# Designs tried in a protein design chat: VH-VL binders against Methylated protein MJ0556. Part 22

Target 1, 173 residues: Methylated protein MJ0556, of Methanocaldococcus jannaschii (q57976)
Amino acid sequence: SKFVKLHLVRTLNKYKELQKIRVKDVMISGDVIITTPEKTIKEIFDEMIKHNISGMPVVDDRGVMIGFITLREIRKYMTSHPYLNVGEVMLKNPPYTTADEDIITAFEKMIESNKKLDQLPVINTKYPEKILGKLEGIIFMEDIIKLLYENIIKELKTLVSFYNHNTEIKIKY
Key: E = the ipSAE of ESMFold2; O = the ipSAE of OpenDDE; V2 = 0.75 times the mean of E and O plus 0.25 times the DockQ between their complexes.

## First folded at step 8 (VH-VL)

Design g6 (from g1 with heavy chain S104G; framework fv_ecleralimab; at its last fold request DockQ between E and O 0.62; V2 from the best seeds 0.00; counts 0 for: pae E 3.3 > 2)
Fold by ESMFold2, look of step 9:
Structure g6 (fold): chain C 173 residues (1-173), chain A 122 residues (1-122), chain B 107 residues (1-107)
Amino acid sequence: as target 1 above (173 residues)
Amino acid sequence: EVQLVESGGGLVKPGGSLRLSCAASGFTFSDAYMHWVRQAPGKGLEWVGHIKSKDEGGTTDYAAPVKGRFTISRDDSKNTLYLQMNSLKTEDTAVYYCTRGYWGEYGDFDYWGQGTLVTVSS
Amino acid sequence: SYELTQPLSVSVALGQTARITCSGDNIGDKYVHWYQQKPGQAPVLVIYQDSERPSGIPERFSGSNSGNTATLTISRAQAGDEADYYCQAWYSSTDVVFGGGTKLTVL
């Protein structure tokens, strides 16, 4: 019907607009909780509980990201070796994104990871394949999902409701 | 804490050889890219070459003017970087600095030795 | 081959701002690092990755890099800032290039 076609066109246009949204427009860029490779996994576990977070970028003395550590890595050793250093346990080649990347590509990195990621560190570097550079922020899957809901899923739910209403209406015959 | 100390400079005739050493301390030497940078008297800085970390195979790269004549090596058990200079020319006269590369390739040189003077003259 | 061009000299009055340029084709696509060298001494890193200060370098040192020009800026110049300054970038794993150097004179 004309209504369905108009809403499909509106949904497509909203998806095209979402493809223009960049990581920098959605990321958390201040007050990111970070750690260093010299800290123990016990110390950062306590920090994660205190701040209600499940992962931390690992940075060096210049603030350049050198790894990423989550509760997943900590759980392997917390009971038996709580004093291992972060540098010994961290992911050294974590998934990451950049401020100018679109949020759809960032979301795809999160869902296609073997590790089921709910966040990505945001890195500022001219040489991403050579040096990871300084941490600019963190982008969370939750924030991307909210945008998808507000701009695409809400429109699709309207279309489904319209379709279901039309299939329930009485035929005039 | 980080210290780099060069030695082995001196006077040598054209065609001769010298071996420079750089003693390193205050960091995990085997994890570092190490470089040689030289400076002719009254002139600017010139990169000579580097050697990669142990984990990356310890391979070397050289600037064109010295390739084939100079050899960079390292002994991680002694925390020592070496520069073997063969077939020396008068244009090789310079102060030779040992320096540490930050983050391997494309990084800066964050710590420097005080340099050792090599004079190539008849 | 690649070349980085710096002015031979720059003069600045005490307390004023000095700017030292480093020009190269598409230098804005490269990280530029800056070194200070005083007579008879080894170079000292003062800016890395275009605009970052290592620990111990005062905030009056800053850097920028865009297009074909990187710039080292020294605000509130002091007598102790008098030195030679070199920019440096990597153009490949075997092309590490220094600028020719700039002598900064504090008047």
Scores: ipSAE 0.388, ipTM 0.739, lowest interface PAE 2.3, mean pLDDT 87
Fold by OpenDDE, fold request of step 13:
Structure g6 (fold): chain C 173 residues (1-173), chain A 122 residues (1-122), chain B 107 residues (1-107)
Amino acid sequence: as target 1 above (173 residues)
Amino acid sequence: EVQLVESGGGLVKPGGSLRLSCAASGFTFSDAYMHWVRQAPGKGLEWVGHIKSKDEGGTTDYAAPVKGRFTISRDDSKNTLYLQMNSLKTEDTAVYYCTRGYWGEYGDFDYWGQGTLVTVSS
Amino acid sequence: SYELTQPLSVSVALGQTARITCSGDNIGDKYVHWYQQKPGQAPVLVIYQDSERPSGIPERFSGSNSGNTATLTISRAQAGDEADYYCQAWYSSTDVVFGGGTKLTVL
């Protein structure tokens, strides 16, 4: 639920060290598989299967992202309308992040989306409020979660250590 | 092929009004950011204003020198951009270009018309 | 008010490299676009977003932008490159701004 998501983000924001981790530290760089709006969903489906990916940015003739298409959306139409254009099925004005954005914010963007996105395009833009820039990577939710887990555990260990150092009663890991 | 053709230019007295038109073809006009840029004789380029696509709210913005006097509008059904110029001044004398913008005011102008001359003189 | 400053004129010999600068406060943080205008003609986009070339523009044209200066570079200059060149950027306070233009002469 929305409430659970907000609570999670709020909790994560309490850890200052997590706020220091940037998207660029987690994203997959330099090899973004993209498509164009005039391609068919069948073609894109084959591409996604071939590369074992569940989504891809849709770009214009300049390589600027104009949408995002997911395997889930494609599957909805593949049987009945395999030759629909990607532009008709893609998510318009998709959420995105930048390399310098913190991973918690990126995570928040993913979970706040009504489209259950498990990934975000990383855009190299001089204007963060605009998608005007090149795709420089993709950040995946699973990678964020993994990193968050590792860091939270580390923080917890630090906390336990602090407690044990300052108290007579010791906590075991 | 993208084409932009301006019309409506001419001679007008100070304080007068003039309406310019720009006929667009070769692209989906309704999706396009459109701009007006002018160039006084022997001078440089000056941005006049823009209008966003309907999907982007259809909002307009103007350069300070023309704000309150000029109005940009569009008729997507006719693939036409307009520039209504009121309270014209001598310094408004220029060739007026219709341009297609990429990402509104943040981006570039990738296509230009040939321009139409507006002369404001007593 | 923000202004973009260009040299009034630049000269280059045939086959040599011309550089046209566009100076502005923190212009390196903004996308700069360049236009070529020949006498009696409309401007033509030659560089967008600092260093990108539109289709049909020769590779001889390149752009860079850092600090307070953007630069249009024209390598192996040809007679046909003789024109006025304008830089353009966007500022929140003044909106779209053009440089004053530079006349490039090919000798």
Scores: ipSAE 0.794, ipTM 0.902, lowest interface PAE 0.8, mean pLDDT 93
ESMFold2, look of step 8: ipSAE 0.380; ipTM 0.718
ESMFold2 (binder alone), look of step 8: mean pLDDT 92; pTM 0.945
OpenDDE, look of step 8: ipSAE 0.704; ipTM 0.875
ESMFold2 (binder alone), look of step 9: mean pLDDT 92; pTM 0.942
OpenDDE, look of step 9: ipSAE 0.678; ipTM 0.864
ESMFold2, fold request of step 13: ipSAE 0.319, 0.316, 0.308; ipTM 0.713, 0.731, 0.730
ESMFold2 (binder alone), fold request of step 13: mean pLDDT 94, 94, 93; pTM 0.955, 0.956, 0.953
OpenDDE, fold request of step 13: ipSAE 0.782, 0.791; ipTM 0.897, 0.898

Design g7 (from g1 with heavy chain S30R A32Y; framework fv_ecleralimab; at its last look DockQ between E and O 0.60; V2 from the best seeds 0.00; counts 0 for: pae E 4.1 > 2)
Fold by OpenDDE, look of step 8:
Parts: structure tokens; sequence; C-alpha cells
Structure g7 (fold): chain C 173 residues (1-173), chain A 122 residues (1-122), chain B 107 residues (1-107)
């Protein structure tokens, strides 16, 4: 139907528009909760609980990200070794994104990661292919999902509603 | 305080061998790339090679002039960097610096030793 | 082979601004680091990642990098700034390249 075709095209266009959204447009800058490698996992655990976050970038004295620590990693050691340093427990090669990367790609990195991250650190680097760089922000999966919902899922809901309505009409008449 | 102290320099004949050491302190040695840089008398700085951290595979790479002759290694348990120099040439005469690499293989050299002089002469 | 080109020497009057250039193909796409070396001493990092200053380095030192040229700028030059300056970059996945060095003379 013309309606279905129209909404399909619209959905495709919305998707294309999402691909134009860059990480820098969605990421949180400046107020990123970070830690350093010399902190204990107990301290970091308390911090995560306090701020209701599940992960935290680990940075050095230059503000360069040198790792990422998650609640999952902390849980492995918290009971037996609560005073381990973050540097000993953190992910040393975490997934990351850059400010200029599109949000779909960033999202894909999150879901494809074996680390089950709900956020990605955003690093500033001239060498995006290499791990480590100066941390400049964090992008959250939730924020990307909201964009997906507003732009894609709503269109699909409209299509489904149309289909159901037409089906009901056919059944009644 | 970060410290790097080179040793092992001296006089050697062409074709000879020499092993340099660099004792590191004041930082977690195992986590860093380490490099050797040399400077011939009255000349500029020349990169010799590097060794990655164990977490990064611990692999090495060398400048073309020293490939096949020099070997970089590290003992993290001793916080020591090594440079094995074989088949030495007169053009290898230089002050050899141990330096810490910052931020992987694209990083700067943020700390340097005072260097050790290697003289290759007949 | 990749090369970084620096002027052999630069002169600056006391209190004036010195600029030392480092030229290389597409060097603007790379991080350039700068080192100061005084006679009989080891090099000291003065600028990293084009424009960042290590702790302890005066604000008089600044760096920029674009196109084919990186520049070390030393404002309000002091007698103590007289030294050799080297730029450095990575021109492959593994090769480190130094410039030829520039002798800065403070007049």
Amino acid sequence: as target 1 above (173 residues)
Amino acid sequence: EVQLVESGGGLVKPGGSLRLSCAASGFTFRDYYMHWVRQAPGKGLEWVGHIKSKDEGGTTDYAAPVKGRFTISRDDSKNTLYLQMNSLKTEDTAVYYCTRGYWSEYGDFDYWGQGTLVTVSS
Amino acid sequence: SYELTQPLSVSVALGQTARITCSGDNIGDKYVHWYQQKPGQAPVLVIYQDSERPSGIPERFSGSNSGNTATLTISRAQAGDEADYYCQAWYSSTDVVFGGGTKLTVL
C-alpha cells in the first residue's frame, strides 16, 4: 500500500539521519566520573553505587584513558580481594569510540563487545585504530536507544497499528 | 620519582659485542613501552628500537641500521631494560639513552636516562 | 625513509618569541613531540601530542601542528632556553623519526 511504502521510506530516511549523528552530539562531556589505577576496587565499588553507574574509565595523570573498569570485573574480586588496585583489575583493552564516529557504529561496538558494556569511553586521538587516548567523554547506550526509539521504533509501531486496523476492518466487513 | 639509569657502555672493537642495561625505578615498569635512543657525538637523536609492554605482547622493533644486530629485551621482575649489541660498527659510536615511552607506540618519551657512552674503535 | 626537517639554527633576542619548525609529509595527521637538549645533558620533553606541556614546563613553551609543519613556539625567550630542540613523530606503525635538531641561540 501507499501508506506502507511511505512509512518504509520514512523509516529508511530516519535511519540515514541517525547515521549522521556523531558521538560528540550525544556524549557526556566534562562531567565524566573517572578513576585512577591506584584506587582500590572497594573504593570504586562504592563510587559506582553512589553514582548508580556500572562502569568507569581509568585515566592516568594526563587524563589519558588507560583502561576501563566495570562492576562485573569488580565482582570477581570484591569479596576475596577488596583492596586490589583498579589497575590490576581493569580492562586494559576496552572498546572505545571517538567524537566523530557515528552513534550507530558506537552502538554496534557496545552490543558486539564481549564485555557487555552499557557505555563507551570517548577518546581524543589522531590514531583511532589504537587503544588509549585522552578521554574526552562517555556515550551511554541508553541515550542511543532513546534516539533509536524516537526515530525508528515509533515508525514501526505506526506500521503495525495500520496493519492491525486493516485486519480488523476486513474481519468485520 | 621516575629514574632511568643506563650502564654497560665502554670501548669495544669493531665486530665486538656489548650489552647495555637500564635500571628503572619510580614507576610500574612492566606497564610501559621502553625505548633506546642514541646520539652520535655532535649529531642528532636517533631512535634505536623499542620493546612493548608484556600486556601489549612484549614485541620489539628496531631501526633499519641496527636490525639483525641489536636485540632489546626486558626483565620486568628486575625493572631492567637491555640492549644487546652485536657486530658493532664504528658508526654505532654514540651515547645510548634509555627512555620511557608514553601512550603506546605513538607516544612521547617522557623520561630519559643520562645515557651511557659506547665507543666502537679499532 | 621518512624525514622530519628542522632548520639548523634559530636566533632570538632575549624576551622575544622564537619559532622552530618541523616539516614532514602530512605531519599534521600525526602527533609531534618536542625535546630540549642542553650540552652534556639528556633530552627533556617540552611538548607532547602537538601542543601539550608536561608538568614543570613553562607556559612560554607551546606547540602547534597542521598541514606539513609542526611548530614549537617559545615566547619571552630566556637565556636558559638556549639549547638544541628536536621534533619527533611516528611515521609508520613502528618507526620513530627525529628531526635533525635546531640550535636555538638567545641573543
Scores: ipSAE 0.630, ipTM 0.858, lowest interface PAE 1.0, mean pLDDT 92
Fold by ESMFold2, look of step 8:
Structure g7 (fold): chain C 173 residues (1-173), chain A 122 residues (1-122), chain B 107 residues (1-107)
Amino acid sequence: as target 1 above (173 residues)
Amino acid sequence: EVQLVESGGGLVKPGGSLRLSCAASGFTFRDYYMHWVRQAPGKGLEWVGHIKSKDEGGTTDYAAPVKGRFTISRDDSKNTLYLQMNSLKTEDTAVYYCTRGYWSEYGDFDYWGQGTLVTVSS
Amino acid sequence: SYELTQPLSVSVALGQTARITCSGDNIGDKYVHWYQQKPGQAPVLVIYQDSERPSGIPERFSGSNSGNTATLTISRAQAGDEADYYCQAWYSSTDVVFGGGTKLTVL
């Protein structure tokens, strides 16, 4: 009971520390692969396959984000209308995050979206329900998962070490 | 090259009507909100109203002084914006500018026509 | 009826810095855009989204917006900067408002 209470407190403390990590600390900001509304869905499908990515921000000529296009949306039209413009099929109100948002909230946006996104665009905007603003970066679900995994493994090692030190029965690795 | 060219201005008596046109070229007209902005002689800029893109619902909004008297429409196949002005008043005397909005609300106006003068007087 | 208040005129010595203010209740919560208009010409966008410059606008033009005041700043003022300047914001998703305009005179 004492052992269990100690590790429940440690787990809660690790969760609180993860909540302090901001999107800007994890996002990619320099070499974001983007597209424009005038390109065809066939062109960006080919680019997505080459780069092994499933989504791209859509920006105007000033770099202001105007939408987001995914393989899910492209697959709806690729057989029948492969030459539609990106602007015609893109998500105009995609889920997004901000640089100052915590990574747990960003992760929740990814997994609870009915669009099943593995990434979110990072936008600076004064209108949270609109995407009007500049694209600051992109955050990937796998980078958040890596942080969760690293913390879980470290906690497991500590727990096994604590258990071996405080009992006569040793756990073999 | 983005171009906006207004036409249809002229002299009209109070209570009369005019229809302004704005021919657009050099961009994908259907994707943009389009706006009318007016400027009375020697005065500042005043927003008249806008029409949204088809993807955003294609609806219109108007400034209070013109609501019920002015109607904005667009023809995306002709890349043309229209302003129908009815029940004109002397206070409507202004240069009327066609301007390109953005893909959504809260945006700027990055291209302007040269304007067309509407004079309402007896 | 929402108002954006600008000074009627601002004077600046050649080579000095001019500041043109645009005041409104909680304007810092809104994007502010700025336009330059020379006599007999259509307005030209010089700053958008508070502080961004369109292509072709000199680096001397900058903007800021916080609290109740947005500011257009023109450093190293030149004779060619003499014009009327308007701020503009959206009061709501259905209302757009311009400031009254400021005449900038370069002495």
Scores: ipSAE 0.263, ipTM 0.735, lowest interface PAE 4.1, mean pLDDT 87
ESMFold2 (binder alone), look of step 8: mean pLDDT 93; pTM 0.948

Design g8 (framework fv_acasunlimab; at its last look DockQ between E and O 0.66; V2 from the best seeds 0.00; counts 0 for: pae E 8.8 > 2)
Fold by OpenDDE, look of step 8:
Structure g8 (fold): chain C 173 residues (1-173), chain A 120 residues (1-120), chain B 108 residues (1-108)
Amino acid sequence: as target 1 above (173 residues)
Amino acid sequence: EVQLLEPGGGLVQPGGSLRLSCEASGFTFSDYAMHWVRQAPGKGLEWVSGISGEGDSTFYADSVRGRFTISRDSSKNTLFLQMSSLRAEDTAVYYCARGYWSEYGDFDYWGQGTLVTVSS
Amino acid sequence: SYVLTQPPSVSVAPGQTARITCGGNNIGDKYVHWYQQKPGQAPVLVVYQDSERPSGLPERFSGSNSGNTATLTISRVEAGDEADYYCQVWDSSSDHVVFGGGTKLTVL
């Protein structure tokens, strides 16, 4: 129907607009909570609790990301080995994004990873295919979800509402 | 303090073989890629070979591929360069260098270098 | 093979600024590292990743990289800065580390 076609175009345009949003537009560039490999998982656990976060980039002396430590990994060893070094427990090949990547791609990386990450490190690198790069920020899944909700989910809700008012077919919300 | 020592240079005849060693200290050896770089007398720097921190990846310049073999022993914190079928043009000071990134190749620490002379 | 081109020599008076260039095709897409080598000594890293300075190096040393040219800049040049300088990149297509030909910096 004409109605469906028009709203399809609108939805597609909303999607295209999201594709124009880059990670750098959403990420946190400053005040990123980071750790180093020589810290203990107990120390990092306390930091995570303190800041109410579930993950933390691990960086070296140059600020280059060399891993990512998650609450999930810490939990595995916290009781039995609380003094293990972060470097021994961290993810050595964590998913990552770059500042110029679009937020949809970044989001897809987070959900496709079996690591249940609520954040994704943003690295500055001329070699995006390489895992190592200088950490320049972090992007949170929550922030991406908010954008998706505001631009896509709300649009769909509106569409369903309009459709239900203009047709005899009722679509469950 | 990071230290790289290269004791293994010397004189060798063309077609001969020589094994260089580089003993590393002051850092976790296995966490870093290592490289060999050489410099012929009065010439510039030439990259020879590289090896990943874990030793599972090796890289060679075209000029030495098939003749040189890079390896490492983590238990001894030692880097090796086995050279075979040596040529006069292989004459150079050979430096071992620590690579910060395995494939990115900034060399933040260098050994003092060891002279390898290939001559009849 | 990827090639880096440096001028053979650069001369500068004490207190002035020296600029050493390193040319390469789309070198701006690569990280460029710079090394200083004095006679009879091993090279020393002076700039990494285009513009980063190792700890202990004076602020007089800086680097930039864009387009087809990377530049090492040494401000307020001192007699002790006289040395050979080499640029270096990683070429992903060949898996080779590539050095420039080197530049002799003479302090007049």
Scores: ipSAE 0.640, ipTM 0.858, lowest interface PAE 1.0, mean pLDDT 92
Fold by ESMFold2, look of step 8:
Formats: C-alpha cells, structure tokens, sequence
Structure g8 (fold): chain C 173 residues (1-173), chain A 120 residues (1-120), chain B 108 residues (1-108)
C-alpha cells in the first residue's frame, strides 16, 4: 500500500510537470517550411524529400494558415496527377494547436486525429472552429513522445520493477 | 493581380428591382467569401450581404433581408446582388469586396463601386 | 445589435502620431480590421486581425485591441494619410459584419 502510493505520487507529479510545458517551449518557430495553394504537388513532394519532412503548412501571402498537406495526400495523386495544385488536395480543416496550449493536450489532438498526423501546426486564432490566424510554428509528435518517455514511461518501468522485486520478497502467513 | 469589376448600377424608381454583378479575376474565386458593402452619399460604410466560398451560407443585414438576394456563379467567377422592393434609403455606392477565406475575415480587395440611385 | 463607436474626427500635425479609437463591448474578443478611404475611392485595408499589416503598407500603420477598445496608430503622419478610417468586426451572435461610423483624419 505504502509502496504503491509512493510510486503513484512520483508518477503523478511527473505528469503534472509535463502538463505545465507549453507548445511554444517545444515547437519549431523559425525557418518553418511552408507552401502555398498555387504550387503543384510535384514541387512540394520534391521539397519534402529535400528537407526530410512529411508535411507542410499551407499559408497565404499574409502568413495565415489556410490548410495542411502531407505525403498521404500527395501519394494519392502523385503518379496520375502530379501537377494538381496544393489547394486542390490539402486538408482544409486540419487539427491545430496554439502556442500557449500544453503539450499533453496537443499530443491528444495528434492521437485522436483521423488524419494520422505526426505534427501539428501552431496558429494564433480567435475563432477555434475555423482556421483564422497566423502560423506561429510546428510541434512534432516525436518531441512530445521523448518527453513522455523521459518523465512517465521510465517511472512506470521503475515502479513495475520495484513492485515485482518487493512482491517476491514479501512473506504472507 | 486580384481584380473585382462591378459593371452596372443605375437609376431605378422606388419599388423597382436591379441586379448588380461583380466579376472576379486573379484568384481562385470559390475559395473566398464575397460581400456587398454600400455607402450612401456623405455617409459611412454599411455592410449589406455576404456569401460563403461554397455558396451554401448567405448572410444579410437586417435593412435588406427579404428584399435582397446574394448569389454567386463559380463557373463565371461572378458575384450577384438581386435587389428588389428598392427604397430611397438604398441609394448608395455598392462595393464588391473579397472576404478572407472565411465569413469572419477582413475585406482585402474591393471593387471601385457602382452607384445605385433610387428616386422618382 | 453590436455597435462600434469611433470619434467623428481626429486632427494631427505632420510628423506626429495619430490614434483612432474603435469602441465596442468586449471588442478585444473579436478580430478588428481597419480601412482607409480617400474621397472618391474604394476603401483600402490597412490593418487586419487587430495588428497585422497587409503587404505593401508602411510600418507606420499599426493596431492594437484589448478590452473594449481597438486603436489604429499612424506614426509620422504625412499629408497623404488624410482620409476617412473605418474599423470593422464580425459579430458571431448576429452573423453580421459591423463597421464603425468612421473617423476623418485631418493633417494640419
């Protein structure tokens, strides 16, 4: 009982500290690779390969996010229609996050997305039901997963090992 | 180059009808909400009506609801305003304006305006 | 119905800073856009989404929005800035676009 309570409290404290980390603390904010709706999917495929990325925010001339495009959308048309415009194939209502949102909520958006996203655009908006804001950055699932592993998964492994070792030692009458 | 051209306008009698049109070029018309904004002589700007990029949502100021109908034809890149039961108070310069990707945005491009005069 | 209130006029000397206000209940929860209109011309967007400048506009034009007041600021005012200025929002409760009554900026 005491054993379980001590390690549960340690794990909960680590989780609470993760909830304090904001998207802006983990996101890529400078040099974000973006595209426009007028470019062809062939052009952005080449750029994705060059930069070793799997998705791009689609912005207009004001830096306002109007869509998101990934290799999944491109693959559907690349062999048959490589010169379609980005605007014709992009996700128009992609999941997104904001700079002040916590990384756990951002991670949940990635997991619950039916678009299988490994990244989220970070935007500034007053209209959460539609995209109406500037692109501020991108946050990657990989970076969040590293934090989860370092702060939660390692603690859970320690708890299981500690519990199993103590259970083998306990003597019951 | 984004361009909005409003041919038409003119003089009508009270109770009459007039259709305004606005031809758009230099952008993907169906991606943008479109609006009509009017300005009576010596007065400020007054929003009249708006329509979503897909054309499935329309919005009207209370002063024109039931009398004006906004529509768009994406095959011709043209915005329309059908005005009926016109009143002297409808006398104004009518501007075609592009809404930014959503009904909630700014108006980043405007036509030069066309004068509608309602008088006997 | 949502109302935006602007002063009818503002006067400023060349080279000084002009501030044009737009008042509305909780306007800080809305995006505010600003337009310049010279006589006989269509309006021109000069600030969007509270504080963003359209491409090609001088950095002298800036905006802010919080609480019940949005402000258009024009620094180092020039004679060419003399115009009418309008603020505008979308009001989601009525599904209406709302303009302020306009402010005439006079450069003396």
Amino acid sequence: as target 1 above (173 residues)
Amino acid sequence: EVQLLEPGGGLVQPGGSLRLSCEASGFTFSDYAMHWVRQAPGKGLEWVSGISGEGDSTFYADSVRGRFTISRDSSKNTLFLQMSSLRAEDTAVYYCARGYWSEYGDFDYWGQGTLVTVSS
Amino acid sequence: SYVLTQPPSVSVAPGQTARITCGGNNIGDKYVHWYQQKPGQAPVLVVYQDSERPSGLPERFSGSNSGNTATLTISRVEAGDEADYYCQVWDSSSDHVVFGGGTKLTVL
Scores: ipSAE 0.012, ipTM 0.612, lowest interface PAE 8.8, mean pLDDT 85
ESMFold2 (binder alone), look of step 8: mean pLDDT 92; pTM 0.948

## First folded at step 9 (VH-VL; framework fv_ecleralimab)

Design k1 (from g6 with heavy chain H50W; at its last look DockQ between E and O 0.82; V2 from the best seeds 0.00; counts 0 for: pae E 3.1 > 2)
Fold by ESMFold2, look of step 9:
Structure k1 (fold): chain C 173 residues (1-173), chain A 122 residues (1-122), chain B 107 residues (1-107)
Amino acid sequence: as target 1 above (173 residues)
Amino acid sequence: EVQLVESGGGLVKPGGSLRLSCAASGFTFSDAYMHWVRQAPGKGLEWVGWIKSKDEGGTTDYAAPVKGRFTISRDDSKNTLYLQMNSLKTEDTAVYYCTRGYWGEYGDFDYWGQGTLVTVSS
Amino acid sequence: SYELTQPLSVSVALGQTARITCSGDNIGDKYVHWYQQKPGQAPVLVIYQDSERPSGIPERFSGSNSGNTATLTISRAQAGDEADYYCQAWYSSTDVVFGGGTKLTVL
C-alpha cells in the first residue's frame, strides 16, 4: 500500500539525514578527562572510579593524542605492577575519528571487534591516517545509539502500528 | 633537558667517506624519530634524511641528492645517531645538524644540536 | 622537487609587526613549521603545525596558513628577533622541504 511505501521512504530519508550528522555535532568537546603517559595505572584507576568512566585518552605536553587506556588494560597489571606508567600499558594505536566525519562512519569504527571501544577520541589533524593532532573531543557510542533509536526505531514502530491496525496480521515490536 | 651533540666533522677529499655521530640525552632515545639536516655555508637548511623509532622498525628515508651514498643508523643502547657519508661531493660541504623529529612524518624538529662542519674539497 | 618561496629580506621598525611569508602550491593543506636561526647558532622551533607555539616562545610570535601562503607574524618586534627565519613542510616521507629563508632586520 501507499501508506507502507511512504513510511519506508520516510525512514530512508531519516537515515540519509543521519549520514549528514557530523561527529562535531554529537561529541563532547570540553572538559574531557585525559591522562598522560607519566602517570601510574594506580593513579588513573582511582580517577576512573572517581569520575565513573572506563577509559581515557592519553595525551602528551602538546595535547596530541598518543594512546588510549581502559580498565581492561589496568586490571591486567593492578595486582602485580600497580605503579607501571600509563605509557607502558596503553593502547598505542587506538581507533579515532575527526570532527568532520559522519557519525555512521564513526559508529562503524567503534564496533570493530578487535578493539570494542564504547567511545572514540576525536582528533584535529590534516593527516587522518596519522594520529598527529590535538585531542578535540570524544564521541560516545551511547549518543549515536540514541540518535539511531530516535530517528529509525520510532519510525519503524509507527509503521508496524499502522500495519497492525490496518491488517489482520499483527507484527509485535 | 634535551641535548644533542654532533661530532666527526672535518675535511675530506671528493670521493671520500666520513662518519658523523650524534650523542643524545634527556629523553627516551629509542622512542624518537631522528633526522639529519644540513646547511651549506651562507645557504639555507636542507633535509638529509631520517630514521624512525624502534617501534616502527628503525627504517630510514633519504633526500634524493644523498640516497645511495648516505646511511643513517642508530644505536639505542648508546643513545647515538650516526650518518655514514660515502662518495662525498663538494656540494655536500655543510654544517650537519642532528635534530629530533616530533611524531615522525609531518612533524616538526623540536631540538637541534649545534652542528658539525663537513668540508669536501680537493 | 617541491619548493617553498620566502622573501630574502624583511625589515621592521622596533615595536612594529613583521610578516614573513612562505609560498607554495596548496601549502594550506600541509602543516607548516617555522624556525628562527641567529648567526652561528642552530635553528630553534618557534611555530609548529601552522599556528601553535612551543613552550618558551613569546606570544607575539604567531602563524597562519591558508591557500598558497603560510605567514609568520612577529608583533612588537624586538632587537632580539633579528634572525633568519625558515618555513618547513613535508610533501612525503622522502620530501621534507625548507623555504629559502628570510633575514629579518629590526630597525
Scores: ipSAE 0.373, ipTM 0.743, lowest interface PAE 3.1, mean pLDDT 88
Fold by OpenDDE, look of step 9:
Structure k1 (fold): chain C 173 residues (1-173), chain A 122 residues (1-122), chain B 107 residues (1-107)
Amino acid sequence: as target 1 above (173 residues)
Amino acid sequence: EVQLVESGGGLVKPGGSLRLSCAASGFTFSDAYMHWVRQAPGKGLEWVGWIKSKDEGGTTDYAAPVKGRFTISRDDSKNTLYLQMNSLKTEDTAVYYCTRGYWGEYGDFDYWGQGTLVTVSS
Amino acid sequence: SYELTQPLSVSVALGQTARITCSGDNIGDKYVHWYQQKPGQAPVLVIYQDSERPSGIPERFSGSNSGNTATLTISRAQAGDEADYYCQAWYSSTDVVFGGGTKLTVL
């Protein structure tokens, strides 16, 4: 129908607009909760609970990210070895993004990650293929989802509503 | 305190072989990227090659002038870096420095040894 | 092969500012590192990643990198700054590359 076509076009246009949004436009800059490799997982666990976060970048003496520690990994060892160092448990080659990467790509990285991350560290680097450079922010999946919802999901709901009113087969949403 | 101490330098004839060692201390050697850099008398610095950490695959790379003749290796249990030099040429005469790399390809050399002199002469 | 080009020598009066350049193709897209070497000594890292200073290096040392030129700037030059300075970068085709070095003389 004409209505469906119109909304499809609108949805596609909004998707294209989302592809223009950079990580730097959505990320949290500067005030990133970080840790160091010499901290214990118990200490980090308490910090994660306190701040209601599921992951934390690990940085070295230069402030460069050398790893990422997740609540999931901590929970594996917390009971048996609460005093393990973060450096022993952290992901040494974590996924990351850069400020100039588009948010869709960042979102895809999160989804494709085997580590089930709900956030990505944002690295300031001349070499986006390597984790070389300083941590400059964090981007959260939740923030990307909000953008997706506002721009895409609402359009889909409109389409579904129209469909349900004009057909016998109903889509549950 | 980070320390790098080179040894094994000396006089050798063209076509000969020499093995340099670098004893490392003050840091977790096994995690470190290591490099060799040389400097001919009165000349500038020249990169020789690097070796990555075992976690990074322990791979090596070399400068074109030494490729096929020099081999870099490491013994993490001894915190020692090696440079095996074969088929030495007069142009290989230089002070050889052991250096720690912050990163392999892209990074800087944050610590240097005092170097060991290799003289290739007939 | 890629080359990094430095001036052979730079002179600076005591207390003045010295600038040492390092030129290379698209060097601004790369991280450039700088080393100081005094006679009979090993090189010392003074600037890394274009503009970062290692611990212990005076604030008088600064670095910049854009276009085809990286620059090491030494403000308020002291007699002890007299040394050879080398820039260094990485190229995929040639791996690690050093500049030819610049002799800085403090007058």
Scores: ipSAE 0.633, ipTM 0.854, lowest interface PAE 1.0, mean pLDDT 92
ESMFold2 (binder alone), look of step 9: mean pLDDT 92; pTM 0.950

